VH-VL binders against q3z8e7. Designs and how they scored, part 30

Target 1, 156 residues: q3z8e7
Amino acid sequence: MVEKIPMTASGYKKLEDELSTLKVKRIDVIEEMRLAAMDKDMRENAPYHAAKEQRGQIEGRIKEIEHELKYADVSEYTDTNTSKVNMGSTVKLRDPKNGECCTYTLVSPKEIEPLKGKISASSPIGKAVFNRNKGEQIEIEVPSGTLQYIIEDISF
Below, E stands for the ipSAE of ESMFold2; O stands for the ipSAE of OpenDDE; V2 stands for 0.75 times the mean of E and O plus 0.25 times the DockQ between their complexes.

## First folded at step 17 (VH-VL; framework fv_denrakibart)

Design j5 (at its last look DockQ between E and O 0.04; V2 from the best seeds 0.00; counts 0 for: pae E 18.1 > 2, placed apart)
Fold by ESMFold2, look of step 17:
Structure j5 (fold): chain C 156 residues (1-156), chain A 119 residues (1-119), chain B 113 residues (1-113)
Amino acid sequence: as target 1 above (156 residues)
Amino acid sequence: EVQLVQSGAEVKKPGESLKISCKGSGYTFTTYWIGWVRQMPGKGLEWMGYISPGDSDTRYSPSFQGQVTISADKSISTAYLQWSSLKASDTAMYYCAKQRSSNSPFDYWGQGTLVTVSS
Amino acid sequence: DIVMTQSPDSLAVSLGERATINCKSSQSVLYSSNNKNYLAWYQQKPGQPPKLLIYWASTRESGVPDRFSGSGSGTDFTLTISSLQAEDVAVYYCQQYYSTPYTFGQGTKVEIK
C-alpha cells in the first residue's frame, strides 16, 4: 500500500516544472550520447561516458519526481473554514502541564527545515496536528513516550 | 530511419467500437513518448494525450479524458487509440507522433488515420 | 490552459517574397531556469501530416531549409519565411509544450498571391 505524499499546490507545480525541464534535458543528453558514440576512437569515448553519467542522474531524478507526483495528496489553502491545520499552516502547540509553547509550519518534503520548525505532514508532530482545530488536545508518539499538547493557535 | 505507420482509414456507425494503431520503427520504441493529435475536418490540431510505452504511463488532455483510451504494446512497438462507442463528432483525422519526452515537440508524425462516423 | 493565437488567419504572398506569421500565448512559455521558450512551429501541406520546423522558438529542425526562421520570447513569437517557394503553400501552426495540455494555434494558411 503506497502512502500518499502530502504537498501544497505550489509544491506540486514546482515538481511539474522541474519534471518538464528534466525531460527536455534528457532528450539533449540522449542526443549527446548518440553523437559521441559515432566516434570509434577510444580517446573520444570520454564524452560518451560523461553524457551517460548525466543521463543516469537525470533519469533517477525524473523517477523520483514522477513517483512524488503520482502519489501526491495536494491540499488547498483557500478552504472557507480556515480553523483547521492544513498544508502551509503554522501551528502553535502548548504543553498543558507546564505552559511551554512550540511553533511548527507544515511544509512539503522538499521544504523541511526542522531547526526552523518546518516539518512534514508525515512527521509525528505533523500527523498529530493535521486536520485538527484550534483548542484540540492532541497526543504525539515519539521514541521517548507520549507527549500531550493543545493547539493554541493556527495561522497561515 | 524513424517511421510511424498508422492503420488504415475507418468508416463506422455511431455506437460502434474502434481501435486504431501506430507502429513505430527505426528507433527504440520504449525510450520516447507517443502522442495522439486530432484534426477535425477543416480544423486545426488538438493534442489528445500521450503514453510512455516503456511503463505504459498514460496522460490525457482534459478535453479527451474518459472519451478515448490510449495504450501501447511494446512487444510489437505499437501504440493504440480506442473508442468504446463512437459518435458522429469523432469524425476526424487522427495522427500519432513521436516525442522526445512528455514536454517536448513532436519530431516525427504518422501518416494519419481517417475515421468517418456516420449513420 | 495556455491559449495560442495566431495572426493572420490567412496570408497571400508573392513567390520569392517574405511571409511573416505571428503567434501569441496567453501565458509565458519561457522557462527561466534554462532560458528556453517551449514553442514549436509546424508545417502542414495539403493532404499530409504536420512536419516540425522550429523548436525552442528559434532552433531549426534538421533538414528544414534556411529560409525558415523563428523568433520571439515569452508570449510573442514569429515564424518568417524569407523567400517563399511554391512548396511552402501550407497551413502553419505554433504549439506550446511548456505545460499540459499542450495547445496549438488555430493555424495560418499561406498561399501564393
Scores: ipSAE 0.000, ipTM 0.462, lowest interface PAE 18.1, mean pLDDT 83
Fold by OpenDDE, look of step 17:
Structure j5 (fold): chain C 156 residues (1-156), chain A 119 residues (1-119), chain B 113 residues (1-113)
Amino acid sequence: as target 1 above (156 residues)
Amino acid sequence: EVQLVQSGAEVKKPGESLKISCKGSGYTFTTYWIGWVRQMPGKGLEWMGYISPGDSDTRYSPSFQGQVTISADKSISTAYLQWSSLKASDTAMYYCAKQRSSNSPFDYWGQGTLVTVSS
Amino acid sequence: DIVMTQSPDSLAVSLGERATINCKSSQSVLYSSNNKNYLAWYQQKPGQPPKLLIYWASTRESGVPDRFSGSGSGTDFTLTISSLQAEDVAVYYCQQYYSTPYTFGQGTKVEIK
């Protein structure tokens, strides 16, 4: 029998958040491996080997977190009202310079539709907004320079 | 080695049903997408749709929506394309092709299945 | 739908000479998020399925000879065969995978002059 693991509600939530993030990363890393494997010089493809190693690390941590969550004994309640961008979130970005808005939805790699604003969490925009809060300003690097946007709204 | 092997040529009459297959090997079948592409005689390539065998997520081209059914049996690493009622205009070569993701090029192709529909 | 238009429809080139095929999309296939062009080139020889040559507009697929190259961005793309070989006789297709439905160009037939 495994003894229960005491933790706070906030701690439990943190683990859930981390797990969610890692699950997204896992999918993204697998996709990175696929993309890297398209390279004819895959054997010397540093990104492929790096992604493979990272996958292993992510899987290990996921198992640990799942174990902790399964046997968690939450003894206190915390009032945490955090609305952060996550998988499935629709984010409205506003350019502070010209007031233009754009909307993106974070989706899994299999659901990507750039024309419809469905993007991966591993994309430059996805990475910039992931786990961010409403009202935050983000930066996206582009060949022409750095774009700045404010997260105006987050919805599901 | 990655291979997609399709079922043999079909000769059918209008109104008949048909189900052709594409068997994948040399890779994890449930990890990648399978797309179907039509090529009418002497014509270009037309994307029909794709399926993610792992979760059976399927998408069709509007031109083929409701006209065909794409499915997969992951237990035998096989994808299918089927018609409930063939038309003469369905005469074409049909290719299955592998995708690394939903928005990726077709990196491996089957040999094609020729379907001939005539009275 | 994104319409892909190739030019020319057919091309006759002498052995060892440069072959150039153009492809235009009705809208941009450049994804601003990753700055990648969702554009591929395929080669289809008579009686064979298509073969992937180029993806991301300019990346050669494994095993593709160096004489094949892709260029362009946004809506205008080019496939170049720097020195045409006999085995390069085929129909070439561009394809966008930026959004569904995926669409192909009408094809360009390359022959030896």
Scores: ipSAE 0.000, ipTM 0.568, lowest interface PAE 12.5, mean pLDDT 88
ESMFold2 (binder alone), look of step 17: mean pLDDT 93; pTM 0.954

Design j6 (at its last look DockQ between E and O 0.57; V2 from the best seeds 0.00; counts 0 for: pae E 2.4 > 2)
Fold by OpenDDE, look of step 17:
Structure j6 (fold): chain C 156 residues (1-156), chain A 119 residues (1-119), chain B 113 residues (1-113)
Amino acid sequence: as target 1 above (156 residues)
Amino acid sequence: EVQLVQSGAEVKKPGESLKISCKGSGYTFTTYWIGWVRQMPGKGLEWMGYIWPGDSDTRYSPSFQGQVTISADKSISTAYLQWSSLKASDTAMYYCAKQRYSNRPFDYWGQGTLVTVSS
Amino acid sequence: DIVMTQSPDSLAVSLGERATINCKSSQSVLYSSNNKNYLAWYQQKPGQPPKLLIYWASTRESGVPDRFSGSGSGTDFTLTISSLQAEDVAVYYCQQYYSYPYTFGQGTKVEIK
């Protein structure tokens, strides 16, 4: 059995939207292929080959998205402070040494926005905090050593 | 608004074939599992199976495997439940239902289709 | 298959009183990876399709009144109606969606005493 794929509700919606867009593009590309095929010999028809390649890419991405949606493990926002860090969770980390805080939101790889603190669950920080409770101390390995943080808050 | 609209009540005889439908609207039909649930008269709910309309991947309950066929036509956002040969014991209310997500329970339900099989 | 067993089969409760329905699964429906219980509660009124009330054992579906609450973990779950209202007369079902086939409890009929 295929393992479920963690993602946010927003991520799910984005995939749906992308899928819809791709399906339309597919129609257009197929038409481009048709038109290109009418213009030149197939052996020397660069536009046709380009369109064909694009079609292949679109089809591949469509299949990928459909697979992700089909096996999605979507996390919803809960107001419970007792929940463990999961996909979609916003985590506030505090450095016990200097008291500095950082806030991160765990998202799928496709939803990563580093400037907004959106990080992958598979990132070093993501892995360290995943399935952890509020108040727990986590360790993040960096080239210079090990960083220690306390999970101060979990929200959605 | 999400809606599941099922076909009307059916009165059949044993041995007859039947195909009932469930039309989805208000959401992307191809990206949510849609399933069927049987409820015999005065009895509880039974999960029969569901289908992913995007690729027609279908999963059945062992109790219903080979007894019914679940299918979907994504071009018209419609799911189907069909019998090749009805039995009296198939008399029941049949609900179609949509999952909220692949890892979630059924969040929207059709109004149900009553199937009566009698000689 | 995971067998879902509800108790009681029927329950009569006075208006404004607490109604408690239990559901037991033959196997744990707690997923260790996300620590969520794949357990739902449905309400079915006469002549109507089931309505989702609770999912993840304790998360209330949108639009569901606060008097409905779900609790439990692993194999033992409870649906609680804190103050029974007239409109709450229905049959309630638990369901696991942890593994195929998804299975329902046999239902609990809630009536007004």
Scores: ipSAE 0.808, ipTM 0.941, lowest interface PAE 0.5, mean pLDDT 92
Fold by ESMFold2, look of step 17:
Structure j6 (fold): chain C 156 residues (1-156), chain A 119 residues (1-119), chain B 113 residues (1-113)
Amino acid sequence: as target 1 above (156 residues)
Amino acid sequence: EVQLVQSGAEVKKPGESLKISCKGSGYTFTTYWIGWVRQMPGKGLEWMGYIWPGDSDTRYSPSFQGQVTISADKSISTAYLQWSSLKASDTAMYYCAKQRYSNRPFDYWGQGTLVTVSS
Amino acid sequence: DIVMTQSPDSLAVSLGERATINCKSSQSVLYSSNNKNYLAWYQQKPGQPPKLLIYWASTRESGVPDRFSGSGSGTDFTLTISSLQAEDVAVYYCQQYYSYPYTFGQGTKVEIK
């Protein structure tokens, strides 16, 4: 089995829409390259080199989205299994050493907002909490050591 | 409404080529795996392989690798299964089927294409 | 390859009674990362394509009657038809979609006694 990429159904749809947009944009940038290539002086063809770089970014993103969709592990919030962290869950983590809490919401890649606590299920924190129950201890390895948290609460 | 509509039944002789089709509608054809399943007369189901039509990424069951070709034409939302040289043992019902997501089994199936290979 | 073995090969059940079909995989189909069993059940009526009934071992596909239920985990799975109806006469297949190649059980024919 290949590693699955957690996301929501709405996240899948957003990636589908982005992919469609990028494929149209790719057509435009290929035409820009064609037009710029009518200047055969390679040393001074800045428009060609700029379009080539943009195409590389577009092609890279297209391949990323294709990979994410091919291996998507799509789930939805549901009242069944409300005791376990899943996509769309909001988790409250307590540091047992000092009692401080932090809150994260598991969202699809397109919905990530780290400053608001919206993280992917593939992030280190997301991987650690996914499928875990309230009250479970999780550990995350960082360069400064191992961080311990207890899942204090799970909501949707 | 999601539909997979397959081409009609075929009667062929050994050594002939064949390409059967599966047209998808009611969903985004290019972003879901579509596969082929063989059912030999009186036998169970066998997964042959599948294709991601968006980039033609094609995966075969080892038992079918090199025996058939799976392809797709995304401009007409159609997947294909083809043989370059049919054998009598290729006589079977062939289904196309689509996954809803990679973590789901086949949720929609075509009606089947009966291929009969005999002299 | 993961071998799927069903039992029994066939069974006859009186209308309104319970039918039980077992499926055993040669390897676990439980994916630890999401804690889901990648096990499906299909119904195939004569002359028709297979129809998905159950995925993730116990989740009913939309539109499937409540009398169909799936259970089990790891390597041992069960499809139960509570209160068999005439329209349930079919061959039932389990399938793993945990790892390539995907494989099906040999099928279980259910008929009315």
Scores: ipSAE 0.435, ipTM 0.775, lowest interface PAE 2.4, mean pLDDT 87
ESMFold2 (binder alone), look of step 17: mean pLDDT 92; pTM 0.938

## First folded at step 18 (VH-VL; framework fv_denrakibart)

Design k1 (at its last look DockQ between E and O 0.50; V2 from the best seeds 0.69)
Fold by ESMFold2, look of step 18:
Structure k1 (fold): chain C 156 residues (1-156), chain A 119 residues (1-119), chain B 113 residues (1-113)
Amino acid sequence: as target 1 above (156 residues)
Amino acid sequence: EVQLVQSGAEVKKPGESLKISCKGSGYTFTTYWIGWVRQMPGKGLEWMGYIWPGDSDTRYSPSFQGQVTISADKSISTAYLQWSSLKASDTAMYYCAKQRYSNRPFDYWGQGTLVTVSS
Amino acid sequence: DIVMTQSPDSLAVSLGERATINCKSSQSVLYSSNNKNYLAWYQQKPGQPPKLLIYWASTRESGVPDRFSGSGSGTDFTLTISSLQAEDVAVYYCQQYYDTPYTFGQGTKVEIK
């Protein structure tokens, strides 16, 4: 089996949308190259070389997205409905000393939104909670020290 | 609502060419694998191969490599299965089917196209 | 190629009784990175295309009755119909989608005794 690329259903949709946008943009860049190519002096054809570079970046990103979608390991709330934290899980963490709570959702790298609590499995919080059960105490290393939390709830 | 609608039954003679179709609707045609499955009369299911219509990346079962051509026209959301020269042993029901994601099996199937090749 | 072998080839079961179908793969279909078995079960009634019942060995497809369940891991898998109904008369296939070429078992015909 080829290695699969973890993501959520919403991550898959975001990549589909980006791909659609890039394919439209590719059409524009190909036309820019065609128009610029009417000037035969390549040393003086900065617009042609700029469009050619942009096309290369677009084609590269299109190939990358196609690869990610072809090998997507898509998780869904119902498909990851287990008692353990996994990709797509939302975890509620409680500080046992003061009762304060924080909520985080494990998402693919393309879906990371730290201000909304959407974090990767490789982040300090993500590593600490992954594959853990409700009620487990975890330690999270941060620049200011080590924090202790209890997994209060797991939802999907 | 996802649908896969296949072209109608075919009666052909050995040596003739044939192209059957599968039109997909209700989903983004270009970003999911769509494939073909053969079922010979009274027999089980055989995966023939599939295509990623977005870039025409096409992959075949070794048993069917060189025997058929799988293709797609993304402008009309249609996949094709094609023979250049039919054999009597090609008599079978042919299904198109799509994967929901590459980590899922085929969850949507066409109604089937019966191909009869008789000498 | 991963060879899928079903047993039995046919099975006669009284209405309301349990039907059990086994499937063995020639190599593991467990993907270690996510701990999922890439094994599916299909039902095919006469004159109809196959219908997906189970994926990931044990996850029921939406709309499939709860009397259908899948179990097993690695190379040995089981489809169970806990209480056979008249509409369950069909041929059942297992399929691996772990690696191409995707392959099916030879099928198990389930009939009413």
Scores: ipSAE 0.706, ipTM 0.893, lowest interface PAE 0.9, mean pLDDT 89
Fold by OpenDDE, look of step 18:
Structure k1 (fold): chain C 156 residues (1-156), chain A 119 residues (1-119), chain B 113 residues (1-113)
Amino acid sequence: as target 1 above (156 residues)
Amino acid sequence: EVQLVQSGAEVKKPGESLKISCKGSGYTFTTYWIGWVRQMPGKGLEWMGYIWPGDSDTRYSPSFQGQVTISADKSISTAYLQWSSLKASDTAMYYCAKQRYSNRPFDYWGQGTLVTVSS
Amino acid sequence: DIVMTQSPDSLAVSLGERATINCKSSQSVLYSSNNKNYLAWYQQKPGQPPKLLIYWASTRESGVPDRFSGSGSGTDFTLTISSLQAEDVAVYYCQQYYDTPYTFGQGTKVEIK
């Protein structure tokens, strides 16, 4: 079984858009190569070599995107069960000692935004809450010790 | 609007070759798996295989491996299913279907192509 | 291959009554990494292609009436039509898309009693 690549629907769309843009850019760069090749000796043609390098980069990225899309595991926020923490879930954690709450959203690695509370499922917090139920108490290991939190709410 | 339009019904004899088509529109053809599903008369659905039109990566069900060929022409957003030599047992309705995403079910289906093989 | 088995093969239900179809997989279609069941339900009316009703075992496809619901996890799944309507006469299929080859149940024919 091929490993699935978690992402959101919006993430998938962004990749499609990027792919489309890159395909157009590829055509342009190929044309630049063609034009450059007409002007100077290939061995001493800096513009040609630059364009060729750019083409390689574009093709590499296209290949990466194609792979991601091909094996994407897309989650839709609106159509997921909130009974357990999953990809795309927003989790409210409460400290049982002081009542302080914090909120995190589990996202794919490419969608991480720490300042907005968007964290990876593979992060310490992500691992602690993933596939857990509302009301469960979790433990998070930090350098200063072990933190205790209760999953107060799960939403999308 | 997403649409999959398949080629018309076929009446063939055993031993003949056949290639049917499925044209996709209303979405990016190269970034979604397109599968073929067989439905024999009065029977259930059988997944035959699917193709990623972006690179023509094709996967077959073991039951259909070597029996048919799935291909795609991304320049015209068309997927194909073909036989080199038809058998009477190939008589069936054939559907093309698009996955919503990888590892998702088929959200859009073609109207089907009826293939009849008889002497 | 994952074998999908539906029950019953056919059922007749009165209009407005509940219809229940079961689907069993030979192995679990629950993916541990995301805790989702890779199970779908389709409706096929005569002369038409299948129509997607439910995915992830319990998520309704857009435009599907609320009377359709899916439940279950692991290897046992159920499609429920809470109040059967005349337009619901069809053959229903479960399908796993957990692993290739994708496999369908044999189908359940739903008729009006």
Scores: ipSAE 0.809, ipTM 0.931, lowest interface PAE 0.5, mean pLDDT 92
ESMFold2 (binder alone), look of step 18: mean pLDDT 93; pTM 0.947

Design k2 (at its last look DockQ between E and O 0.57; V2 from the best seeds 0.00; counts 0 for: pae E 2.5 > 2)
Fold by OpenDDE, look of step 18:
Structure k2 (fold): chain C 156 residues (1-156), chain A 119 residues (1-119), chain B 113 residues (1-113)
Amino acid sequence: as target 1 above (156 residues)
Amino acid sequence: EVQLVQSGAEVKKPGESLKISCKGSGYTFTTYWIGWVRQMPGKGLEWMGYIWPGDSDTRYSPSFQGQVTISADKSISTAYLQWSSLKASDTAMYYCAKQRYSNRPFDYWGQGTLVTVSS
Amino acid sequence: DIVMTQSPDSLAVSLGERATINCKSSQSVLYSKNNKNYLAWYQQKPGQPPKLLIYWASTRESGVPDRFSGSGSGTDFTLTISSLQAEDVAVYYCQQYYSTPYTFGQGTKVEIK
């Protein structure tokens, strides 16, 4: 299977919107280049060179977005089975020693928000809980040792 | 509303060339794969290939590689399926279909184009 | 290529009764990285294009009645119509979109007994 780029449906839509915006901007910048080229010698035309550079940046980003969309691995998160931890899952972990709980949501790398508990599936916690069932005990390696948690709940 | 509208039925003779079309609307044409599916009379569905209209990257099923050409004109949001030389065995219904995403199945289908090839 | 095999080829069920269609893939269509089964079910009525019913093996497409359900994982999948309705007369296809070339089952014709 070809490697896909994980993202949410909303993420996909955002990329489409950005792409649309960039395509319009590209047209404008090309026009700016045209106008600048008419005004001054090309060797000493700062506006032209600036516009050209901007065009390059826009085209680069367009290519990136198109690639991401073309190979997107989109998860809607909301329709996924909660039997196992998956991308988009919100997992409640309970420390069996002290009863303290923490909640994490597995997201794509581009959607990581640590302060909101949104973590990558490739993170230590993400790896520990991925594809696990409710009620399972997991171990997380940290610099200070090994932490143990029980998956108390899985939701989306 | 997403729609795929295909060109009308075709009656052709063996050896003739043919190009049928599929026009997409109601979505961004360049950011979704469009595939072609063959259905011979009374038979099942066969994936022929698909194209990414944004850059015209085209992939074919091995069974259809070299037998047909898939293309797209993004300026008019239209995908194409064409034969250089039709055979009687090409008689079938041909559907165009849009994938929801690269990792998803076909969520929208054209109404189909019936191609009849007979002497 | 991944070969998709459906069973049975045809099925006659009384109105209101359960219809069960099986689909087997020659290779697993379960992707380990996201734990998703790249398996879809389509309904095709006479003279119409296929209609997507189920994706990810068990997720109903929007607008699909609750009586349709998909289950299974790996290589074995099932489409269930809990209570067959007259409008459900059609040919049903499973399809893997795990890898190209995409492949369909041979289809199962569902009729009213």
Scores: ipSAE 0.821, ipTM 0.942, lowest interface PAE 0.5, mean pLDDT 92
Fold by ESMFold2, look of step 18:
Structure k2 (fold): chain C 156 residues (1-156), chain A 119 residues (1-119), chain B 113 residues (1-113)
Amino acid sequence: as target 1 above (156 residues)
Amino acid sequence: EVQLVQSGAEVKKPGESLKISCKGSGYTFTTYWIGWVRQMPGKGLEWMGYIWPGDSDTRYSPSFQGQVTISADKSISTAYLQWSSLKASDTAMYYCAKQRYSNRPFDYWGQGTLVTVSS
Amino acid sequence: DIVMTQSPDSLAVSLGERATINCKSSQSVLYSKNNKNYLAWYQQKPGQPPKLLIYWASTRESGVPDRFSGSGSGTDFTLTISSLQAEDVAVYYCQQYYSTPYTFGQGTKVEIK
């Protein structure tokens, strides 16, 4: 199994929309390059080279999105599993040594806002809490050592 | 509303070629896997393979690799299953089906295409 | 390849009684990273295509009656019809979608006794 890429249903839709936009832009850029190639000297000017570079960026992004959609692990939140951390969950972590608490929300990659506590499932904290229950002790590896926290609360 | 509409029943002789179709509507055709499932008379379901129509990434069950071709024409939202040389043992019902996401099973199925191969 | 084995092959149940179908996979279909079992149940009525009933082993597809429930984890799974109705006469298939090739159980025919 290829490693799955966590995302929300809204994240999937945003990638579909971006892909659609990129496919349109690709058509336009290819036409601009075709017209430029009819003028023998246009391929040596800055506008032609800019269009060629833009096409490469568009093709690269299209391939990335296709990969992300093919291997998407689209989250679904059900009443049966409301006690576990999932995409869209807000978790309260307590340091057992000093009682300090931190709050994080798991979001899609395009929704990441670290300063507001919105993190991805791929982040060190996100990986440690994903699919865990309230009351579990977790460990997060950082360069300075191992941090230990207790999942004090899960909300949605 | 999501629909998968398959081409009609076929009666063929061994050695003939065949291409059957599955037209998808009501969803973005290019960003979901669409697969083919065989059901031989009186038998169970067999996954044959699937295709990602957006870039034609196609994957086959080992049992069907080299025996059939799965393809798609995204301009008309249509997937295909084809044989270059039919055998009597290819007599079966063939379904197309789509996945909602790659981490979900097949949520929509076509009505089926009965293929009969007899001499 | 993951082999799916259903039991029994055929089941006769009185109207209103409980029907139980078992499915065993040759390998675990539990994806540890999201803790989901990639196991589905389908119903196929005579002359019709298969219809998805259950995914992730226990999640009912939209519009499926509450009398259908799925349970189990790892390699052992169960489909339960709590009160069999006449319209439930069908062949039921389990299917893994954990890894390709996707594979189905051989089917369980449910009849009215």
Scores: ipSAE 0.401, ipTM 0.776, lowest interface PAE 2.5, mean pLDDT 87
ESMFold2 (binder alone), look of step 18: mean pLDDT 92; pTM 0.937

